# VHH binders against Tryptophan synthase alpha chain (trpA), part 1

No score or structure here was measured in a lab: all are predicted.

Target 1, 293 residues: Tryptophan synthase alpha chain (trpA), of Haloarcula marismortui (q5v140)
Amino acid sequence: MGLERAFADEPAFVPYLAAGDPNYEASLEYVEALARGGADVIELGLPFSEPIAEGKTIQNAIVRSLEAGMTPDRFFQFVEDLDVDVPLVCMTYYNLIYQYGEGDSESRSDSENASGETASQGPRPFVEKAAAVGIEGLVVPDLPGEEAGPLRTACDEFDLDLVFIVAPTTKGDRLERMLEQVSGYVYVQARLGVTGAREDVDDATEDSLARLSDWDVPKAVGFGIKTGAHAERIVSAGADGIIVGSALVDIVAEGHENGDSTDAVADRLEAKARELKEGALRGAAERPQPERT
Below, numbering starts at 1 at the first letter of every chain, in headers, positions and changes, except where a header shows other numbers; antibody chains are not in Kabat numbers.
ipSAE, averaged over its two directions, is called F for ESMFold2-Fast, E for ESMFold2 and O for OpenDDE. V2 adds 0.75 times the mean of E and O to 0.25 times the DockQ between the complexes of E and O.
Where letters were taken out, [cut] stands.
Atom coordinates printed by the task and the answers are left out, and those that the model quotes come from them; centres of patches stay.

## First folded at step 3 (VHH)

Design n06 (from b08 with H98S Y99W; framework vhh_7b2m_4)
Fold by ESMFold2-Fast, scan of step 3:
Structure n06 (fold): chain B 293 residues (1-293), chain A 120 residues (1-120)
Amino acid sequence: as target 1 above (293 residues)
Amino acid sequence: EVQLVESGGGLVQAGGSLRLSCAASGFTFSDYWVGWYRQAPGKQRVVVASITSGGSTKYSNSVKGRFTISRDNAKNTVYLQMNSLKPEDTAVYYCARSWEGSYFPLTDYWGQGTQVTVSS
């Protein structure tokens, strides 16, 4: 519903950072730097306590955020405190979404009838709060399309987009079932190989985009993109946008490890964002254009 | 047609052991990550253990030291050896495949599940 607008005029740049990495205040400045650098949508990782499915770079970011005190409620406050005008998307695990609003964590323990105090409300309380603070979409990597019905229903109720992730192996009837449920954009996942494997990677990206060509939903490729040259190649191959996580998270990690100032790291993030956005724009200019009408 | 078929579930006493199997067909098994997930009644499905195409393993904190995931690529099968079982391990156990992907694995196919019940 809302997120498609970010892809309407030019290829969208969609950066990812873990919210609160390496601390709350620095993370606010880092997200704001990505917006200044040209982000069209920003994916904010809401960290979770048992991350066994993530790569090392994202995993370490999640750990830093958790160690700095990030919680779901603090994440919602973080979103309210952000001074950005681009759409925000929350990326998190379904178990966290489902457990939000459960009474196990209600702070006041002087209630006498604890055993009847909570009932599962499914994903609805999380989605309602996300909408209230200005989140416009969700990416939930651990939720398969065929199990997404309750989350899709809650997203529809509160006008949030639900972004699905398509692997290179997702084809045929399964792909069609997922795409019937997607809104906002589709996250097209592929692997970027070593320098010598570039041709295979480009072919894989084009194949993935070809499978999705009959669907009007924007296709944003997340593909180990690290440079403007990578962004240019992906967009020239037909992507409507680029999703970049590890390259930006690495800048945060390096700054934290080196003891760099928040301003210095924010400047590096803004410069990298600008590089990536510029690459995407060059890639769009290289695509065959329809004849002038 | 991609299929993942779990077996080996059943009823066991606390402190006992079970070995779950997941038989895969319809794809190049050796190219995929495979994970074991579980879901207890009224609870969300959670990851238990995973194994990469190269054989690297990860475990949830609740099962670390008690459960062992392994794979046999010649048989297109992944296993979950469950030792020192507790009543809290009672759940339907699901096998799922994942693509290793760009910066996180993506799960795209699930088995139908196998029931594990641990009595006290």
Scores: ipSAE 0.060, ipTM 0.471, lowest interface PAE 5.8, mean pLDDT 83

Design n07 (from b08 with E100D G101S; framework vhh_7b2m_4)
Fold by ESMFold2-Fast, scan of step 3:
Structure n07 (fold): chain B 293 residues (1-293), chain A 120 residues (1-120)
Amino acid sequence: as target 1 above (293 residues)
Amino acid sequence: EVQLVESGGGLVQAGGSLRLSCAASGFTFSDYWVGWYRQAPGKQRVVVASITSGGSTKYSNSVKGRFTISRDNAKNTVYLQMNSLKPEDTAVYYCARHYDSSYFPLTDYWGQGTQVTVSS
């Protein structure tokens, strides 16, 4: 509910960073710099060591965050320590969400906590804590639509939005099942996300937005957006917002590798954020006016 | 159209082995990452193992050293070799297609699942 309003008046800029990359204190300053640069919603990656095959820029950020000591409880503290006025969204895997409330391994019983009621709380404890610290939505890339019911129920109870990612290949009944569960916005993958494959971002964006045109939820387009010119093109094609991760994570990675000061990296992030937001605004101005009859 | 069809499930005694297969069709299999998930009744679906198009693998902590994921691109098939099976491995096992998003691998297609039951 709350996240939809971020898209109401102008295209939303939605940057992504891994929380705690490259360390807790620097990461706080980096997220705050993105807010100063014009972010309308910020996606924070909550790292978890899980059996998902790792790829490139974002996974390296997750590794840096984990090596710097990030945990779910430290993530919630990180959110409380942030000084930003924009909505915060957590991106993480469903296994972390579910396990936060369980405490058990499926290969052994939790005999130390075994007493009284045996009912599982499912994702509810995580969602409750996320709401308490100020998270307004969740993006869960590994959650299938048919399994989303319990998480959707918990999100509804605590007024969190549940964001789904739509691939270029997601169509028909699969797409409809996902969109019945979505709230806040839809994360639209603009191009084919296949190892080694690349596709034209503008063409893929128009096709994806056309498939989603019957749904009134805001569409935020991600992947492959690195400059204000890219942002302008995506928004002029009809996107309600842009999601940018790799370009910002690369600035953090390069600053860390080069030993640059936190202030210098924060300044670069703020400048890139402003570039991306201004590009989105230009793209909106170039759009055909909607029908008025 | 994209299809993922699991096979090889069944009943096995604790300490035994099973090999699951997932036959893929309707897409260029060699370009995609694939993973195995499992779900016991009343529990959430969890990732077991994944393999990239290049052959790099990842495993959940509960199966490391016991399970091996592999792929045969000529046969459009991914396998899960399960050794030293435990009663707690009892679940429906699902094959899933992933693709590299530069954020997190996205899962966009699922198989119907195959039942694995491990008796004590």
Scores: ipSAE 0.187, ipTM 0.568, lowest interface PAE 4.8, mean pLDDT 83

Design n11 (from b08 with R97A; framework vhh_7b2m_4)
Fold by ESMFold2-Fast, scan of step 3:
Structure n11 (fold): chain B 293 residues (1-293), chain A 120 residues (1-120)
Amino acid sequence: as target 1 above (293 residues)
Amino acid sequence: EVQLVESGGGLVQAGGSLRLSCAASGFTFSDYWVGWYRQAPGKQRVVVASITSGGSTKYSNSVKGRFTISRDNAKNTVYLQMNSLKPEDTAVYYCAAHYEGSYFPLTDYWGQGTQVTVSS
């Protein structure tokens, strides 16, 4: 049931949206439009009550989702209500995952710490619920590898993949340790340089992909990808897939600000998804690929 | 070598103040937003305050009005001024640098942490 299957036949397109942005019903249609547009895996952002640790585009999306009433339990209902056949990945912060295990009797452990407080069951209740509703992987940007043990253990128990993020600066022993812990795919942070009027893949991103080429885990490159031309450059440089968030989140934001209909915004998302997927396919065609028998 | 090094922690009495520093090296600091996180004994790590590359700040409800985050990009340093400290502020405090982009910001670097203990 591994997410690796989504990367097997062609480069994967992995779009991101904040679940419930700008409201629950519109967000369902937007995610379904991305699936129609060619998404191979969809990343769903689960917002939290104090989004003080996000960049501007994602912060605004998270705020819209929270103002529309999104909660962890409503997020799990959202996943159940989605009519898509592509694997779903949850992107959220570790403090939310951990806190989900606290406060109610079905989520709590019986252990007490030195102060007499009842300890939570750690990340396990969240991971169990995510698996039950059909989530197949987690991306947890705030969790350092040295603290990932409990989450990795819970993911292994419920057959979820745990996606780690590799920055252009991640090298040597740290990179090797991270790659031994990653499952499903590795999120490679792109760095796109600006040369004249164009954005190009910079040497650091190409170096990262070259260093990762000996590892069998799929490499999905994210950050700064806005057009099919960007997708083509990234995939031609060695990526097994592309992760696109801000370009799609901006379409949702613009539609919301303009008062556009849900159908009109969904159509734009589907068209952008198709553009990005076609760019990725063109990039793959530019590199020798072994034939499958 | 990439590093985030926290300093300024220690033991202080309730109602006192501490100033934490986070010194960054080995990367283009001005491209990163920075968060101060804390992990209390037996608790999960939580975000306390954040500052964008441009200087915009946000605070958790638990520290709003008491803590102030600031940065000096020329010195590659972030500060957390902690006033009116309470015993419940006792924790290991970490700084983390996240690449500032239009997509989801990634946690690229974590410091080793600095202990803050507030006695009653």
Scores: ipSAE 0.024, ipTM 0.382, lowest interface PAE 6.3, mean pLDDT 82

Design n12 (from b08 with F104I T107E; framework vhh_7b2m_4)
Fold by ESMFold2-Fast, scan of step 3:
Structure n12 (fold): chain B 293 residues (1-293), chain A 120 residues (1-120)
Amino acid sequence: as target 1 above (293 residues)
Amino acid sequence: EVQLVESGGGLVQAGGSLRLSCAASGFTFSDYWVGWYRQAPGKQRVVVASITSGGSTKYSNSVKGRFTISRDNAKNTVYLQMNSLKPEDTAVYYCARHYEGSYIPLEDYWGQGTQVTVSS
């Protein structure tokens, strides 16, 4: 039934980490800690060398992962090595997906020319490999809805969901094109980058949830959620789930800077995950009028 | 209505310079990160440069040292100064709006594009 199953019984908690941050082995333990803490779906960032819209915390995570040697082939190995029962979603740029070659980098010579991958067979090789290692969905922020056809076709062939991101200002034809191609869930992005007291649901986010209410696909909201109280407010406002990146990535960053043990950082991630999941559950219990699906 | 309108493209000799402009309307421009992208015929769209609401900049390795992104919040405009142009810079150039501080890179609005052709 795809990723929609994760939203069926209760609000889903969807944490994000950059795969391989700060190194391969520590990152495996961190993702496993999020699963123990109550994650219902985990988004794994496949790092790309040119992050263009990331906040400093996420950008630094991508840099740490790349400096530790993360590549697409190593990412697929990371997914295979991961010991979790939670559905996994890959977040990356369409650029990386399209350029992915036919074979594993490790099976090629050290002199392999990357230029050949630019002329690859479109998104199919990446999607096929992602499915083979257990990825159940893709989040591709740089892919316009009108250009999503080939990726959606490949995802359908290999039974992967294609998650789209909706900004509060996305309306009309653009919104309809995105929703026609979406499966699994919709990432509803709250406005970020505002300082001070803007950590609550704004009117634009509530309007987005209202506009999307006629669509059956689950709506997961991400907006700088840091605490269980934030999660509670978002879910009580109508979200089917929460997406949390920066707060968890920051725990990894602080542990790395302080020289803390992998176990200590994993324990902190598990505790924060539990706090966030419990907040989401409280928010669902507080909803004014539960309606049947 | 959110709108981004690119201008400044054209035909230029290798080694020459062009300055692209992207005029934004329908939103509070100063609150958003903005980026420049390009797409050559038969190729995928790739990132060229980005600038945060605070003015911090990032560049793709292929243009680093040759291109400069900047913004004028009073004019709701982002610029791309392109120096030492090469034939491989030939593409349609697009500007896009991003949400600042997002854990996901989000290009939610795109301009129509402006053609840049570099000849020998």
Scores: ipSAE 0.012, ipTM 0.292, lowest interface PAE 8.3, mean pLDDT 81

Design n13 (from b08 with F104W; framework vhh_7b2m_4)
Fold by ESMFold2-Fast, scan of step 3:
Structure n13 (fold): chain B 293 residues (1-293), chain A 120 residues (1-120)
Amino acid sequence: as target 1 above (293 residues)
Amino acid sequence: EVQLVESGGGLVQAGGSLRLSCAASGFTFSDYWVGWYRQAPGKQRVVVASITSGGSTKYSNSVKGRFTISRDNAKNTVYLQMNSLKPEDTAVYYCARHYEGSYWPLTDYWGQGTQVTVSS
């Protein structure tokens, strides 16, 4: 419910960056630049130490963040240090979430010294801390719907939304079970081969949006969005928002490799964010009017 | 209907080897990334290895140097060669299909799993 507000009045722009890429201080300024550029929700990647399922651009971002010292506790400090008014969403692996309470030696020591109690097992300690620092939702790409119960329970307890990623091929009972666990918004991911199609709206994405149209939850489309023209096309096809990762991560990577100032890279991020947001707004204006009297 | 069917699990002594196979049907196998995951008793499911449509491979640190993922597109099959097995490798192993994402590959279909038990 909380994240749905970002989709209520106009299409939402949802950028992604790996928190702490290429370093803590620069990353703070980059996230703040995305907010100034028109972000409605920001997805912050919490790096995992074993990034084996990500594409090269995101793998390199995760490596830069980890080499700069990012940890779960430092991520929570990063969120506290951010000066933004838009909702923040954490994207990470379920294993990291689950292990947070088990592997946190400081938390265990403090808990035993203060009250003589052991920290709770499962996802609850991570979700509690995320809520405390201002995270309003989680995206957990590796979590099967069948195993989402404990995480959904913890999210409900601390009033966080739980975002699921839906493939174009996810249908029937599987889709319904997944959507019973989703809150905030749905990340709609297009199929690899179809999203590369020249100039045409992705048919698989349109089919996914049509299948999801009977569900009230907002649908944000990700994968392959690089320009305002792409954003316009996706929103005109029925998306309630756009999710953009690689295009923004590439700006960070290029600035880092070229030795550009933090301010120069932040300015480029803000400009690209504005381009993407304006594209989404144009796409919404081009939609057919509802059949209403 | 998309199906992923794992085989090759079993009981093996520490230091031994097993080769897992995952037979895919109901989709164009060559277009997709495929991964192996495992779930030990009382623990959450974790990623072990992945292979892209182009054949590039990645491994978790716990298995790097010991496990090898490979694919045979003509047979619609992905393999996990497991060498120098340790008791800590005991788990149910799952094959999963991935869509390539800009920041995270989406896992949309899972196999039923195959049990691997490594005795000391």
Scores: ipSAE 0.152, ipTM 0.558, lowest interface PAE 5.4, mean pLDDT 83

Design n23 (from b08 with S50Y; framework vhh_7b2m_4)
Fold by ESMFold2-Fast, scan of step 3:
Structure n23 (fold): chain B 293 residues (1-293), chain A 120 residues (1-120)
Amino acid sequence: as target 1 above (293 residues)
Amino acid sequence: EVQLVESGGGLVQAGGSLRLSCAASGFTFSDYWVGWYRQAPGKQRVVVAYITSGGSTKYSNSVKGRFTISRDNAKNTVYLQMNSLKPEDTAVYYCARHYEGSYFPLTDYWGQGTQVTVSS
């Protein structure tokens, strides 16, 4: 729905950063640098507590954000403090969304019987607050399509899009159930079982795009995109957009590890964003451009 | 049709052990990461452990050193051996399927869950 506009005229570049990584102020400048670099939509990770002990790049970013004091309420303040004109999407876990309705939001709703008598409103309080601060969509990796009904209902009430992630092996009735509830765009995950780093667009990713071709929702391909050349190949193969997380998070991680200035890291993020966006635009030049309507 | 069926939950005293099993069907089990999650009363569902298709394991900090995840591809089963159980381990434990190599939790199928209660 609303996020579809970001894919209408050209391939969309959708970067991801964990909000508040490595700290609140630096993270604001990093997100703003991605917008300057050509982001069409920005995915902001709202950290989930209890990360895997030996985390991957994204999970390490989540740990840094949590250690810097990020909370759901601080995340909403972060979104309000951002100076960007591109749509913002929150990536978080359903458990956090649901608990926001049971925990902190009950305390903020001044209740005469605050001693444990109020019932959970499910995901609604989180979705209401997200809409109020300007979030336009949610990506919830841990929510199965068959359990998405309550979240979809809340998203519809507050005009948020609900983005689903499609793995290369998602097929048949399960794929149809997910696509009936998706809005904005579909996050198409690239194949992860490739030995070595030779393949930019594997057969499984092309199969996923082919299976989704009968659905008019935009398809944004994520995972493993590191360079403009990768972006060009993904878009030339049929993607309506690219989602890039690890390559950008690694720039933040390296800058933090080295003690680099916020400005220097922001400059690197802006340059990488520009490289990725330009790659996507080159890929689109090999395909008919989307009609503007 | 993809199915994940947990078993092995029950009541145990603090310091005791339990072994959970998750029987998988309807897909090529050996190709997928599989994980265990848990949800305590009034709390959010959290990751406990993962095992990759290649057999590498990852654990949450709260269970590292006490729990062991393993898989038997011939039986299409993943296990969670839980040792030195604490009252705070009390939760419904869920088996979940993940796509291999995902750099954030991507759960595409869940089991129904099995209750574990640890008394003092």
Scores: ipSAE 0.016, ipTM 0.415, lowest interface PAE 6.4, mean pLDDT 82

Design n24 (from b08 with S50R; framework vhh_7b2m_4)
Fold by ESMFold2-Fast, scan of step 3:
Structure n24 (fold): chain B 293 residues (1-293), chain A 120 residues (1-120)
Amino acid sequence: as target 1 above (293 residues)
Amino acid sequence: EVQLVESGGGLVQAGGSLRLSCAASGFTFSDYWVGWYRQAPGKQRVVVARITSGGSTKYSNSVKGRFTISRDNAKNTVYLQMNSLKPEDTAVYYCARHYEGSYFPLTDYWGQGTQVTVSS
């Protein structure tokens, strides 16, 4: 509902960081630096205990955040402690959202039935808390469209947008079901798997944007974007925004490994954010739109 | 046409074993990550195990040490060997395909599911 506004006047820059990476205090400064650098929406990763991709930049960030003590309740406190004026989106796994509603069986013995099962409240408690602390949307990579109904209902109740991720392989009835449930923006993934190794806009990304062109929802592309030149190419190809994770998380990782000060890493994040935002703006200016003036 | 077809489910007593299979067709199987998920009645679908295109494996804490995921790329099949089964393992087991993106692996296809029932 509200996140569409971030895409209305110019291409949106949507950076991602894992909340609490490499620690709570540094992470607050890093997110604030992205806002100063020109972020229009910020995606905050809420860590999960089961890493999916070993050795990947994002999974390493999740591990650092978990090792630094991040939990769902500490994440909500982190959001409350942030001093930013841009919309915040939580990215996490549906298992965590659902389990948050199950409660602590030892402190909530009243929730157990005769067989010892703890009653679940579904996704509603998580969504309610997210809304209360100022989260405006959710990105849930492991949620199938067929199972999205309860989460969509909770999001509607608390005025959160529900962002779906569209793969190049998502087509037909499944795509239509996802798009009926999406709000805010669509996360368009640029390429299949580990193959391709291209340094340009791939055909799969252009095909995805073309397939989605009839839907009146902003399309933000996550395309292994590292530089302003990459951002410029993606936006010139038709994207309404760019999503950048690994390039920013790598800056955090390198600063942590080198023992750099929080201020120095924050300055690098702000500079990279500015580079990416300026690239996106150049890309929009290059599109043939008659009344863009 | 992408298809994932599970088999090998059934009724077994606590302490027993089952081996689930998932036969894949309509895509280059070796390029994709594959996972097993399960769903008990009235509960959410939860991850059990995942295997990457390179063969690296991850398990949920509830099954670690008891279940083993493996793949046979020549047969386009992924397996879940389930040992020391418990009544709480009773669920419909689903096979799912993931592609590895730069950001996150995305689940884009699911099988029809196979029922596993563990008697006490």
Scores: ipSAE 0.025, ipTM 0.414, lowest interface PAE 6.3, mean pLDDT 82

Design n25 (from b08 with S50F S102D; framework vhh_7b2m_4)
Fold by ESMFold2-Fast, scan of step 3:
Structure n25 (fold): chain B 293 residues (1-293), chain A 120 residues (1-120)
Amino acid sequence: as target 1 above (293 residues)
Amino acid sequence: EVQLVESGGGLVQAGGSLRLSCAASGFTFSDYWVGWYRQAPGKQRVVVAFITSGGSTKYSNSVKGRFTISRDNAKNTVYLQMNSLKPEDTAVYYCARHYEGDYFPLTDYWGQGTQVTVSS
């Protein structure tokens, strides 16, 4: 049934962590703590070494993961080693997906055509391996909807969902093309980054949810959600779920910087996850009556 | 309303140089990160370089040391100086606007692209 089932009965909590941050073993315990805390879907960042902006909480998490030795194959092993029963989603860049399995793969699909040229398998080897280890969806922030055809085809072949991120500026024909290709859920970015951090639900978020209301796909709202009170406000405004990255990554970063034990950080992550999930559940209970036609 | 318009592409011999420009309009240019991407026929679009609103730069390994990204906020323009060009650099080059998100810098607008062809 895909990732949509995670949103069917109650608002979904979708935490994000960079896989392998700050090291492989600690990261396994941190992801498992989020599942115990009430995660309904977990997004795992697979680090990509090509250009990434410095100074962002998520960027720093990716750097820690890379410095701890994370690779695509080690990421797939990480997924296999996880003891969780909630759906897992991989977030990475398309260049990593496309280049996976080329040259180093034991796959025989990379063969010479009649003229002696080598045919690429495109995104297929990555998607096949992701499906094999239990990944149920992909988020690829750098891939335009117009270029998503080959990845969508591979995802359909292996029954993976393809999640798109919708900004407050995404509208008209562009929005329609993205929603035609999305599956599982859509990531609704609550705000543009240039507007700075606000704690209250803004008009842009409400407008985005209203604009998407006629589409059946679940709407999970992200960016800037740090507390149960934030989660409550977002869900009461109409979101089917919440996506939380920076607040959880900050707990990992602070624990790493301070030299805190893995158990102590895992306990904090589990407590924060429970706070966020409980906030989302309160928000659902406080929703206004549906409007009449 | 938001527009990114690339220029400066063309045909050049291996070892040559080109400077690409991306002229931005319809938004406060200085507040945004801007990147250059490229796409060869039958290949995926890949990142080349980007520059943050604060002026920090990052480069893909394939172009590091050969390409330089810069911005002129007074002219609402980002540049890509390409030196020591190789046939493998042949692609359509795209300018893209980035903004902050919970994940990596999110791309919301693209230019139409400018063709760069490097002959050997």
Scores: ipSAE 0.202, ipTM 0.554, lowest interface PAE 4.2, mean pLDDT 83

Design n26 (from b08 with W33Y S50A; framework vhh_7b2m_4)
Fold by ESMFold2-Fast, scan of step 3:
Structure n26 (fold): chain B 293 residues (1-293), chain A 120 residues (1-120)
Amino acid sequence: as target 1 above (293 residues)
Amino acid sequence: EVQLVESGGGLVQAGGSLRLSCAASGFTFSDYYVGWYRQAPGKQRVVVAAITSGGSTKYSNSVKGRFTISRDNAKNTVYLQMNSLKPEDTAVYYCARHYEGSYFPLTDYWGQGTQVTVSS
């Protein structure tokens, strides 16, 4: 609902950082730098100690955040402490969402929670708290579409958007079922270029976007976007926005490894954000006309 | 095209062991992260264990110390060794493929599942 407006006037830039990486205070400044650089929506990763496998860059960011003390309650405080005007989206794992405040699978008193008609409240307590602190949407990459019903219901109750991720290989009835449940925007996973292949990233993205063209929900393309030139190509191919994680997380990682000041790293993040946003804007101006029948 | 086929499920008594296998075909198995998930009747599907292309492993707290995930890239197979099984481990176990990427992994293929029943 509210997140759709971020895509209405121009292509949206949607950066990702792991909240609390490399520490709470530095991470606040880094997120604020992305907002100054032109972010239209910001995805904040809430680390979970039992995530599905991440790419090395994102996994290292998760590890730094967890080692710096990030927890769900600390994350909600982090959101309250942020000084930004752009919508915030939480990216986390369904296990964390479901267990927040419940403790069902990890508790020593499981018999008290799991017996009878009165049971766990499922994802509802997490969604309620997220809404209370100002989160406007959720991205849950480990949740199968077939199991999304309870989370979608909780999101509807508290007016949060639920963003689904569409793989290049998701087609037919499965794709249609996922898109019936999406709100805010859909995360389109761009295909990577293949060694020796004739197909490039632009062609793969255009194909994926054409597949989704019958749905009015905004399409934000992610995965592997590192430069303004790349952003320009993705948007010129028809994307309503871009999602960028690894390139920004790498700036945080490099600054941490080198012992750079928070201000210096924040300045680099702001500059990269500006580069990516400007690339997206150029791409919108160059957008090819839709192919007719 | 891409297929993940689980096997090795069955009925076992509490305290027993089972070894699940997931046979992969239709892609370069060694390039991908793979996870094991489970779903008990009336409950959500939850992650159990994951293994990266490089062999690094991660476990849910409920199975840590009891379950071991491993892979054999020459056989395009991932395994879940389950020891000290408890009645609460009763579930359908699913194998899933993840893209190894720079932003976050995307689960794009699931197996059909294999039933594990642990009697008291």
Scores: ipSAE 0.070, ipTM 0.458, lowest interface PAE 5.7, mean pLDDT 82

